# Ledger of designs, part 21: VH-VL binders against q8wyp3r787to878

Target 1, 92 residues: q8wyp3r787to878
Amino acid sequence: FQNYLRVAFQEVNSGCTGKTLLVRPYITTEDVCQICAEKFKVGDPEEYSLFLFVDETWQQLAEDTYPQKIKAELHSRPQPHIFHFVYKRIKN
Below, E stands for the ipSAE of ESMFold2; O stands for the ipSAE of OpenDDE; V2 stands for 0.75 times the mean of E and O plus 0.25 times the DockQ between their complexes.

## First folded at step 12 (VH-VL; framework fv_romlusevimab)

Design z03 (at its last fold request DockQ between E and O 0.85; V2 from the best seeds 0.00; counts 0 for: pae E 2.9 > 2)
Fold by OpenDDE, fold request of step 13:
Structure z03 (fold): chain C 92 residues (1-92), chain A 118 residues (1-118), chain B 108 residues (1-108)
Amino acid sequence: as target 1 above (92 residues)
Amino acid sequence: QVQLVQSGSELKKPGASVKVSCKASGYTFTKYAMNWVRQAPGQGLEWMGWINTNTGNPTYAQGFTGRFVFSLDTSVSTASLQISSLKAEDTAVYYCAREWSYYGMDVWGQGTTVTVSS
Amino acid sequence: SYVLTQPPSVSVAPGKTARITCGGNNIGWKSVYWYQQKPGQAPVLVIYYDSNRPSGIPERFSGSNSGNTATLTISGVEAGDEADYYCQVWDTSSYHWVFGGGTKLTVL
């Protein structure tokens, strides 16, 4: 169970599609992005990044971060906020 | 503006009780847990625990069980710390700090100095 | 319990770069927060989740975290940066916040 990561793919004017990805704990955001690019069939992955959406805020995750670390920590809080990992285009 | 305002300094005798309040404003109080942090004179920050502002469920760090009680008055967006059977070693500045998920303890009260002296 | 280790003090000349370390076992697998505390004031969050700056924190402040060491870097140090700095992590095992012992940064 711990090796699963729910990621939503967000496209402009197309809504969001969620997928559950197999992501080991020490897999970086960069690698997760590659997985996302493959799973969501993104042809221009360089324009995309992984974001954390929490409490109406967006945080672009650096490539060397660990989404599973983030997930584990946020879930373990006594009063956790709902959060989402979102694979979407980087704003220009 | 999001802010936490704590009650004023306290001077107490050993064995007495004190209640420090932390009033929140500028945000939905019940949406974010409230942390309590102690800082003895000339010492570092020490996490005491926190309280779930939605459920009222407190969690106390090691060493802060028994005499320390976290409570809420949600009607006035206030978290409180009560210390009973005060000891000299309880002399410290006590801070409340909002827990904002990914962003950590992003807002702190100004601190309340509690002095326990005979 | 999880332990964070900081040097008790760091000194730096104005305009130079200060580096404050925070050691912890496999701290790279934890998210590190940094707080600045000036004399007589409450702590102020300056870095969250290893390397992110809250609004209002100068770009001179940066953070990194890898292996067993997290580092707060302050470039172009100013006199106003003189303060105590604390690292902090959330321990997922004990469900506790853990602070480092703090580092006093002196601007020479």
Scores: ipSAE 0.867, ipTM 0.955, lowest interface PAE 0.6, mean pLDDT 96
Fold by ESMFold2, fold request of step 13:
Structure z03 (fold): chain C 92 residues (1-92), chain A 118 residues (1-118), chain B 108 residues (1-108)
Amino acid sequence: as target 1 above (92 residues)
Amino acid sequence: QVQLVQSGSELKKPGASVKVSCKASGYTFTKYAMNWVRQAPGQGLEWMGWINTNTGNPTYAQGFTGRFVFSLDTSVSTASLQISSLKAEDTAVYYCAREWSYYGMDVWGQGTTVTVSS
Amino acid sequence: SYVLTQPPSVSVAPGKTARITCGGNNIGWKSVYWYQQKPGQAPVLVIYYDSNRPSGIPERFSGSNSGNTATLTISGVEAGDEADYYCQVWDTSSYHWVFGGGTKLTVL
């Protein structure tokens, strides 16, 4: 991959939009959240986190995880699933 | 609700064949890969390989090519392991395990004991 | 082939902390899964992706992974934790799953 990460932004009143981020391979979830807060212009970034959505489940990603590692491993699995990284409110 | 139910234990003689079935329920069978895992008596878990349940394409771990065949019947949500030319060393418990991409092997069958004895 | 190494056994007194190690070359760059197997039962997933717990797994189970060692930590061990524990990784180089040899946890 070209060191990119597709992230959807989900907001209760605006629906879902997405951006493709050009990122370093070892970017942390914390750093992705900071980029997303700036790119999606959120005023209350402490209320948001990065989530993995796959197979109708949500997994909140801890700040010290590596989305590019997760993406690379999931793409290499024997029967890969469509998954999304989603920047959204923790409690909505 | 998600469940894998395996066929009953088998007692076989060397040189025979056996087919272990694994019936899935509670989820979309063709969406998740099926793994097979062997555990010889008193030994650890040994990954045998997996089958893509959408395409039917199997992958076998080293040492499991030849006598071991993975197959599917998607009309009844069933994965099967066939072992031909059975040897005493094939005596083991055989597990099927569903692969959830992020979770790994999150759901396991109860295991099927195959005993090969003359 | 990628190899995972576990101690064959670990003994821990009730209420204390058990640490079960899983050694592998650069395992910190792989995602580690842990399974619990009680006698006569199928394995049960207890940790996925290094440190996450499936629903129903107590918080006293935790995982870490860095360098050449992943560790399953069980705090406040109970007699019911007595089981075999297996680490596992997905090896992106070979496109294979790899299990460790297993560790028998004895609570005594």
Scores: ipSAE 0.370, ipTM 0.829, lowest interface PAE 2.9, mean pLDDT 90
ESMFold2, look of step 12: ipSAE 0.361; ipTM 0.836
ESMFold2 (binder alone), look of step 12: mean pLDDT 94; pTM 0.956
OpenDDE, look of step 12: ipSAE 0.796; ipTM 0.943
ESMFold2, fold request of step 13: ipSAE 0.349, 0.353; ipTM 0.842, 0.847
ESMFold2 (binder alone), fold request of step 13: mean pLDDT 94, 94, 94; pTM 0.955, 0.953, 0.955
OpenDDE, fold request of step 13: ipSAE 0.864, 0.861; ipTM 0.955, 0.953

Design z04 (at its last look DockQ between E and O 0.85; V2 from the best seeds 0.00; counts 0 for: pae E 4.1 > 2)
Fold by ESMFold2, look of step 12:
Structure z04 (fold): chain C 92 residues (1-92), chain A 118 residues (1-118), chain B 108 residues (1-108)
Amino acid sequence: as target 1 above (92 residues)
Amino acid sequence: QVQLVQSGSELKKPGASVKVSCKASGYTFTRYAMNWVRQAPGQGLEWMGWINTNTGNPTYAQGFTGRFVFSLDTSVSTASLQISSLKAEDTAVYYCAREFSYYGMDVWGQGTTVTVSS
Amino acid sequence: SYVLTQPPSVSVAPGKTARITCGGNNIGWKSVYWYQQKPGQAPVLVIYYDSNRPSGIPERFSGSNSGNTATLTISGVEAGDEADYYCQVWDTSSWHYVFGGGTKLTVL
């Protein structure tokens, strides 16, 4: 089973860029943040977290959550919505 | 403010029909599915199913695929539950509840008591 | 036909910690929701996706989920916390919400 997780990177220089990560099925949010810090080349990873943007709301994901589980559940709901995983600064 | 307001309590005889309405306000009605939940006297919560408010397509939980019909009137932001051929065991409080993505049922109506007795 | 099992009741002294369990096969790989229902009232969502609090829910309410058990923890229990508490999951295989049987919390 190929597992992909699309993560947008939001940074102050106005662009949102994204990468599709190849991840293990049971990857934690903490692990995703570590990968994102490397892939997006951030110098201060402790200032960033993974967020879920859905239904015009933001939710910071706790480190021991599973983004692939969240994705699967959102896709399985009878009335799914567009959502994004976003690696961004905790403080604006 | 997001709010769900249900129609008033009903007293019915066996064999009759009832329609419970649920009027939504404070959000875009057609963006979020509407759940129906039953609670018989002294019992727990029982999910009956939901209706996709964008397409009008209902999904019924096991055991609710016969006499129970979900419907919408999107012009007045209203979901409805119709129960036909009422039986005494249909006596319960019926709730509507908004499905807010993976948040679950974040807003509930006040409940409508349906009493079916001879 | 996924089943959630809760103890029928839990009693806790004021100011102490209540723990309400929700058992299910591999529940740690499902998202668990918790609802509080006071007599004559509609349920209120108190925990979503295992451990998150909706706006307005006191920090005394917390949740955890691993293995075959999810737990709702209420620290510093107050008289106003007396209620029935229901766990709930979305079961992706059946496309079905499932509620536990409920736990009555009594503050003695």
Scores: ipSAE 0.277, ipTM 0.814, lowest interface PAE 4.1, mean pLDDT 89
Fold by OpenDDE, look of step 12:
Structure z04 (fold): chain C 92 residues (1-92), chain A 118 residues (1-118), chain B 108 residues (1-108)
Amino acid sequence: as target 1 above (92 residues)
Amino acid sequence: QVQLVQSGSELKKPGASVKVSCKASGYTFTRYAMNWVRQAPGQGLEWMGWINTNTGNPTYAQGFTGRFVFSLDTSVSTASLQISSLKAEDTAVYYCAREFSYYGMDVWGQGTTVTVSS
Amino acid sequence: SYVLTQPPSVSVAPGKTARITCGGNNIGWKSVYWYQQKPGQAPVLVIYYDSNRPSGIPERFSGSNSGNTATLTISGVEAGDEADYYCQVWDTSSWHYVFGGGTKLTVL
């Protein structure tokens, strides 16, 4: 699989900005979040997390998960669904 | 409510054919692939393959080619499994299960018992 | 072909913790799913993608996956937990879903 990961940055009351991250397969969600914090210039990264949006459902990814693994899994299906990785604030 | 309802039990002779149906409701049928899983008496689960409910393209697992055919009737949100030239070893419970990618086989039919006996 | 190995049976006393293992080469890099099957019933998804619970599944059920072993953990085991449990992965190399052999959990 390609060593890229597209992540959308979602802010309150604003649109989403997407960036393509060049990352190794073994990068963790925590690592991705750090990259996102840097790329999107987030000053309070502790309030953000990486989410998977697929089929109208949101799922916050645990820090020790692997987004590239998830991407590979979702692409290796006979009937793949559109999905998005979204970096956004954690809902309290 | 999302559910899969399968056809009733079947008793067949060796060499006969059987068609098991799986009717989906509560969701867009053509949005999710359908898996078929076999379970022989007292044995474990065995994946038979799946069918793309949008294109109708089936994929069969090793050992389930030839006599096994997956099909669709999208007008009634139904997936079907046909087994031809039935053998005694085909005696099993057959399940359909919705494929929801990341979430796995999240919805299962109740199963259809197919008994092949002379 | 990819192979998943489960112990045939696990016994646990009520209130104790049951651990059901699922062994596979580099299984930590595969998404592991767990199914519960009670006698005469269809399987029920209890864990998806290693450690996630579908809605309706008690928090007593948890999953982990690392290295060559995935584990389904059931804390505070109840009599109703007695069932067969199957692990499952999607093998991208062979394009097959692969089930483990199943583990019968007996509540003593």
Scores: ipSAE 0.559, ipTM 0.897, lowest interface PAE 0.9, mean pLDDT 94
ESMFold2 (binder alone), look of step 12: mean pLDDT 94; pTM 0.958

Design z05 (at its last look DockQ between E and O 0.88; V2 from the best seeds 0.00; counts 0 for: pae E 3.0 > 2)
Fold by OpenDDE, look of step 12:
Structure z05 (fold): chain C 92 residues (1-92), chain A 118 residues (1-118), chain B 108 residues (1-108)
Amino acid sequence: as target 1 above (92 residues)
Amino acid sequence: QVQLVQSGSELKKPGASVKVSCKASGYTFTKYAMNWVRQAPGQGLEWMGWINTNTGNPTYAQGFTGRFVFSLDTSVSTASLQISSLKAEDTAVYYCAREWSYYGMDVWGQGTTVTVSS
Amino acid sequence: SYVLTQPPSVSVAPGKTARITCGGNNIEWKSVYWYQQKPGQAPVLVIYYDSNRPSGIPERFSGSNSGNTATLTISGVEAGDEADYYCQVWDTSSWHYVFGGGTKLTVL
């Protein structure tokens, strides 16, 4: 697998913008969020997190998880589902 | 409600064949792979393999090739396990379990007891 | 062949914390799943992807995965928690799901 991670930026009442990020396997979700904050020019990153969207379900990723690990696991299935990493505001 | 319902207990003689069915409901059957897991009496869980419910392509774990066959009847949302040339050591509870990738084997059948005895 | 090692049994008093370990080489880079199985019943998923709880699973159940050891932690153990617990990983090298040997949790 290549060291890239496709992340969609979701804003309220706006379209999604996608970026391909260079993310090494051992980079944590916390670090990915920092990258996202920079790339998407988010001024209040503390209100955002990285989510996994798979089969119409949302999963907020813990900061100490590895998005590339998740990606690799999801691809290594005989019947994989389409999934997306989404950087968006944490639901209050 | 998402559920898997398996066929009833089986008592067979050595050398016979058995077919265990697993009927799915409450979800799109062809969207999720189906796993088969064996558990001999007093023993742990043993993964037998899985079948792609969209393509019908089975993958068998080591030790479960030859006499074990996974199949589908998508028209009735049913996965089946056939064991031929049954042996005493095939005596076990057999489970089907839905594969939901990230979420694991999240739905299990109730199990089917297969007893092979002379 | 990838191997998961669990202690055969763990005993704990009611209200105490039970920890069930699952050892595997570099297991932190694998997704670990935990199943609870009570006598005469099918296994029930209690932890998915290391530390996530399915809906309906009490918060008393938690999972961690670091280094060569994954751990299922059950705080405030109740009599109803007495069961067999299995860890599981997907081994990408062999294309196999691998179960641990299972741990019998006894509530004293």
Scores: ipSAE 0.615, ipTM 0.907, lowest interface PAE 0.8, mean pLDDT 94
Fold by ESMFold2, look of step 12:
Structure z05 (fold): chain C 92 residues (1-92), chain A 118 residues (1-118), chain B 108 residues (1-108)
Amino acid sequence: as target 1 above (92 residues)
Amino acid sequence: QVQLVQSGSELKKPGASVKVSCKASGYTFTKYAMNWVRQAPGQGLEWMGWINTNTGNPTYAQGFTGRFVFSLDTSVSTASLQISSLKAEDTAVYYCAREWSYYGMDVWGQGTTVTVSS
Amino acid sequence: SYVLTQPPSVSVAPGKTARITCGGNNIEWKSVYWYQQKPGQAPVLVIYYDSNRPSGIPERFSGSNSGNTATLTISGVEAGDEADYYCQVWDTSSWHYVFGGGTKLTVL
């Protein structure tokens, strides 16, 4: 079966694009960041992190969290909010 | 700023009905689900269910599918719990709690004590 | 239905570390929330999604979740931490929130 994670790439000078990543259910945020650095051709990966954007708020995801778990949790709530996973610079 | 203010304590006889109100302020009421939680005297927290404040669709936990009704008045940002055919075992504190997806039940009302006694 | 197990009570001396456990089968794959309830008061969220603190919760409160156990840790315990603590998860199979039975923390 296929397991997918949609990640937007946000860069001040190049706008916002998205990719759908094929990932395992147990992938960590750290591993997603490594994939994003490769897929988005980022030369300074230490300046980037994976963020969750929900209801006009940002939360930087700790490296040992599981984005697929977060996705499943948020979709199952009784009144789910629209959310996005965003790979972006920690500053800016 | 974000607040849930519940109606005052109630003393009722068995067989009566009660309506507990929960008035929200400081946020967009229809954006967040509302939970109801019961706590009987000396006991733990018991989830009763929630209501989708955008659609008005309730979901009731098992054991709360009969005499318990969740409702809304979105014009005054108010959620309500009605309990009919009150029994002594309905004696408890009833809380409303706002549901914020990733952050859980982040805001609670002060609680409403319902006492059912002859 | 999914069951969360907490010890009924934990005692700790002031300034020491309290650890309150929440047991559940494969709980590492649930989002664990912790609530503090002082006598006569409504619960207050102290940890969300296993290990994150809401605004206003001191750093001495921390959480972890692995295997079959989630843990709330309170370092440098103060008398003001005396309360009941509840863990909670969302169970997608039953469409229920589940609370643990609660743990009374006593600061002696």
Scores: ipSAE 0.367, ipTM 0.830, lowest interface PAE 3.0, mean pLDDT 89
ESMFold2 (binder alone), look of step 12: mean pLDDT 93; pTM 0.946

Design z06 (at its last look DockQ between E and O 0.89; V2 from the best seeds 0.00; counts 0 for: pae E 4.2 > 2)
Fold by ESMFold2, look of step 12:
Structure z06 (fold): chain C 92 residues (1-92), chain A 118 residues (1-118), chain B 108 residues (1-108)
Amino acid sequence: as target 1 above (92 residues)
Amino acid sequence: QVQLVQSGSELKKPGASVKVSCKASGYTFTKYAMHWVRQAPGQGLEWMGWINTNTGEPTYAQGFTGRFVFSLDTSVSTASLQISSLKAEDTAVYYCAREWSYYGMDVWGQGTTVTVSS
Amino acid sequence: SYVLTQPPSVSVAPGKTARITCGGNNIGWKSVYWYQQKPGQAPVLVIYYDSNRPSGIPERFSGSNSGNTATLTISGVEAGDEADYYCQVWDTSSWHYVFGGGTKLTVL
């Protein structure tokens, strides 16, 4: 199921909303951000990025990374942890 | 502060056993896998395997499935490596290392030197 | 039995750029980690997931990974950078962590 990516949208006024995106296996973080901007109806997409929340830490994902690769690798680890992809403001 | 503190160096004769301990502090011990890594004198790092600290289930690298046993005592946040029937070739520094999922083996113990000589 | 190949040693003059390679079949689709080990010390993680630095690692350390080669780059090399450097991947086919053989960086 490498064609699906669950993304949470975090915004102060809208709370935490999730969508499952249908995406190509080699989609980049940049492309995911563009899809999220459209799906969550964000007017200022340059102020947002895709983040990985794992083990109580945040990592802003660089535009040339591959969320589906990250997802597959983290799921395959010997002691897998719960993680979330979160589309949110960079300056939050 | 996340920290791994290992037991002191050991001098052993061939045929003996040794137990290396690795005490964790500053984090939830059972949330992160513990790796064991060997480094023989003048040689590189050799992955020995890991133990799932939540279930206690070990996984051993090829070549470490016999005399090497990983174990836990979660009541004191301690992982242990036991080596039985020691051979001269087991002489090495043994490291424990915590795996922080996305971040890899981010915290290492100081190492325990095991010397096997007759 | 995935294999990572590193040069045994690299020498570089102070202030210059060191490049330490890690070769592996299709390593560009794996996530590469780099560890620094100074003489007599435990290894320290310096790069995770190809190109990210942990807190406290200087910006002059950088990583890249594409094709069959991952590279650790240290710009403005200082004497304090003398160490052994190891690359490491998670091999999903064998469920094994794999280290490269290590590279000794000498600053002359």
Scores: ipSAE 0.269, ipTM 0.812, lowest interface PAE 4.2, mean pLDDT 89
Fold by OpenDDE, look of step 12:
Structure z06 (fold): chain C 92 residues (1-92), chain A 118 residues (1-118), chain B 108 residues (1-108)
Amino acid sequence: as target 1 above (92 residues)
Amino acid sequence: QVQLVQSGSELKKPGASVKVSCKASGYTFTKYAMHWVRQAPGQGLEWMGWINTNTGEPTYAQGFTGRFVFSLDTSVSTASLQISSLKAEDTAVYYCAREWSYYGMDVWGQGTTVTVSS
Amino acid sequence: SYVLTQPPSVSVAPGKTARITCGGNNIGWKSVYWYQQKPGQAPVLVIYYDSNRPSGIPERFSGSNSGNTATLTISGVEAGDEADYYCQVWDTSSWHYVFGGGTKLTVL
C-alpha cells in the first residue's frame, strides 16, 4: 500500500472536497486531523475529527488510532466495502 | 431486524451427507460476506471459511477442503453448508456469521447441531 | 499459520475487573475482535476493531491492542459476564480468520 490517504472535507451547507494526503502508516488520527486542518484551512480544528464512513454508517476515529492501518485492513478483508475518511465537525 | 436463521439439528450416520442452511433477513444479503464457523463439543470456535455473497465464490480454510461445500441461493437470501462423507469428528455446532469488514462478524446464526453417530 | 494465544481460564470476583489477554505476533497491527459466548448460545460480538463497542454492549467492556497483546477488559464484573471469550483476527498473509483458543471467565 502507498502512503497516501484520501480524505474528504465535509462542511455544512456545502459539498465535500477531497484531498490526497501523504500519511505514513504510523501516523495517528490526531496527526492526520492536524494535517487536515492545515490542508483544508480550518480555523477551529478542535471542533473537527476524522470519521470513517462505511455503508451509511459513521465511526469517529479515536485520536490514537492509525488511519493507514484501518485503510489497509479494510482493503484486505474478504468482501470489502467502499469506505471514506471524512474530516468534519463533531456532533454535539 | 437483521438476523440469520439456521436450519434445525441433524443426526446422521457416518458416510452420509448433511446440508445446513442459513437464511438472512433485514439487510442486503449480497453485500456482506458469509462465514462458517465450527465448534466441536467442549471446544473453541474454528473458522471454516467464507463465501462471497456477491460473486458466489467460496474460500475454504485449511482442513475444510474437499468434503465441505459453501453455496448460495440469493433469491431467498440463503447460504448453505454441505458436508459429505460425514465422520464422527464432524460432530459439532455449525454457525453462519455475517461479516461487516470493519465491524467484524456482527450477526450470527443460532447454530446448527450436527451429530454423526453410528 | 498465525496463532492467537489466550489463557484457558480467568477467575474474578463480582465487582472486580477481569482482563483477558490475546497474544499474537505483532497483533497490534491487526484488527482484533472479541466474542462472548454463553453456554448453549451463539457467540456475540462485544468488541470490534480493537476497542469499539457495538450497540448494546455495556461500557464495562473495553478493548485495547498494542504490540503483541490485545486485551479485553471487563470492569465491574457481574455474574452474567461468566462466559467464554474469544479473540479473533484476520490474517492477511494466509487469508484466514483466526480465533484464539478461548478463555473461560468464571465469576467467583
Scores: ipSAE 0.627, ipTM 0.909, lowest interface PAE 0.8, mean pLDDT 94
ESMFold2 (binder alone), look of step 12: mean pLDDT 94; pTM 0.951

## First folded at step 13 (VH-VL; framework fv_romlusevimab)

Design q01 (at its last look DockQ between E and O 0.83; V2 from the best seeds 0.00; counts 0 for: pae E 4.2 > 2, grease 19.4 > 18.9, SAP .507 > .496)
Fold by ESMFold2, look of step 13:
Structure q01 (fold): chain C 92 residues (1-92), chain A 118 residues (1-118), chain B 108 residues (1-108)
Amino acid sequence: as target 1 above (92 residues)
Amino acid sequence: QVQLVQSGSELKKPGASVKVSCKASGYTFTKYAMNWVRQAPGQGLEWMGWINTNTGNPTYAQGFTGRFVFSLDTSVSTASLQISSLKAEDTAVYYCAREWLYYGMDVWGQGTTVTVSS
Amino acid sequence: SYVLTQPPSVSVAPGKTARITCGGNNIGWKSVYWYQQKPGQAPVLVIYYDSNRPSGIPERFSGSNSGNTATLTISGVEAGDEADYYCQVWDTSSYHWVFGGGTKLTVL
């Protein structure tokens, strides 16, 4: 079946926008970043990364992590918090 | 300074009940689940379950249904473990541990030793 | 239920590198947590989500996870590192946290 990952795009001088990506279950963070660079038409993709925003804290995701695995684990916990995957600049 | 402070050690006879308390400070109590972990003498860590501190809904690991009850008093930021019909095999150190969802059990109480002896 | 297997003990000389393993079926597809417990003390989280350190944990503690084995690595081992070490995963099939049996690290 098709699988989906909601990713917000955050830019300093434009509003925050989001897209739902059609992705394979085992997609890596590196591949998600490549898709985001294309979908959001980013000219300097090396300056961006995928972040997890959870409980008012940012965590930069390493390229060899699996966002779908993270999403599934966090949803399975008994006291889930709101979390977001955010494609944004590494230095702010 | 996030801290979990547990009630003092207990010496009980078989058939009695005990309540172990775990008071949280330095954070919003209702934001994070509270785990309970048992360690019998000379043994490893054994997860007993947790309680959702926002809803009060407990989840018990297999083997911890029946005599073990998790509860909350959110007005004093306290989680409690009650053990009824105590048996000698309940002798152990009991820990509370906060779960910071993504980060695991990041803060632990000091442990409460419950000794059940005739 | 999901099972984690750790060696009962590991010995290492001061200043050397300790490697503590945690075996599990397809553990590389689970997120692994590591705890240090010194005698008479509560456990302390030292690694979360395979390889991340909480604030205050020295960089000489590191973790890896692939295939059927996760490993806690402690470089430059000191006498103060003598402790029991537990691995842990969240098992999505049982909705349980699962601890390994623990490994006693001896510095000698």
Scores: ipSAE 0.277, ipTM 0.814, lowest interface PAE 4.2, mean pLDDT 89
Fold by OpenDDE, look of step 13:
Structure q01 (fold): chain C 92 residues (1-92), chain A 118 residues (1-118), chain B 108 residues (1-108)
Amino acid sequence: as target 1 above (92 residues)
Amino acid sequence: QVQLVQSGSELKKPGASVKVSCKASGYTFTKYAMNWVRQAPGQGLEWMGWINTNTGNPTYAQGFTGRFVFSLDTSVSTASLQISSLKAEDTAVYYCAREWLYYGMDVWGQGTTVTVSS
Amino acid sequence: SYVLTQPPSVSVAPGKTARITCGGNNIGWKSVYWYQQKPGQAPVLVIYYDSNRPSGIPERFSGSNSGNTATLTISGVEAGDEADYYCQVWDTSSYHWVFGGGTKLTVL
């Protein structure tokens, strides 16, 4: 698997603001969030989380999940859809 | 709402053929792969394969090649399973199940019982 | 081929917690799905991607996955929970869905 993960910031269509992270396959969502907090220079990382956006649905990823696992599996499915990892604020 | 409705129960003789249909509604049929799952009486779930509802390309699991054919009629949002040269061991409930990627097989048909007996 | 191993049966008293395991090599790196099947009914997805509940599934149902074991946990078991439960993974090597053998949950 490729050791990169593209993460958009705040919104799906933030292609220009997105970051490509060089990460290990077993990096956790928590770790990705930490990297995102640093790269996107957020001052309140506790209010942010990593989300999977696919087919007009949002899924907040638990801290102990593996985004690279998600990416790998979704790419291997028979009819893959476009999906995005998005680092954004948690809705209250 | 998303729904899969399968055709009714079938009683067949050995050597005959059967075609089970699975009509989808409530979503874009060609966007999600359709899986077929077999369950023999008193046994567990067995994945038979899937069909790409966009391209029409089927993929069959080991043990389900040859006599098993997946097909589509996209005009009516219907997937079908045809079993030829039926054997007694084909007696089972057959399910269609939509695959929604991250969400797995989130919608199932009600199942179609196929009984093969002399 | 990838293999998932489930105990054939699990028994639990009402109100207690049932745990159904699903063993597989490095299953923690796979997304595990759980299905509930009651007699004469189609399977119902109760857990997707290890620990997520579809809409309509009670909070009593939870999932975990790490190492070589995934677990479906049903707290406060009710009589209506009596069913067969199947774990499932997508095998990225063979491009196959793989089901466990199923576990019969009996509510005593």
Scores: ipSAE 0.668, ipTM 0.921, lowest interface PAE 0.7, mean pLDDT 94
ESMFold2 (binder alone), look of step 13: mean pLDDT 94; pTM 0.956

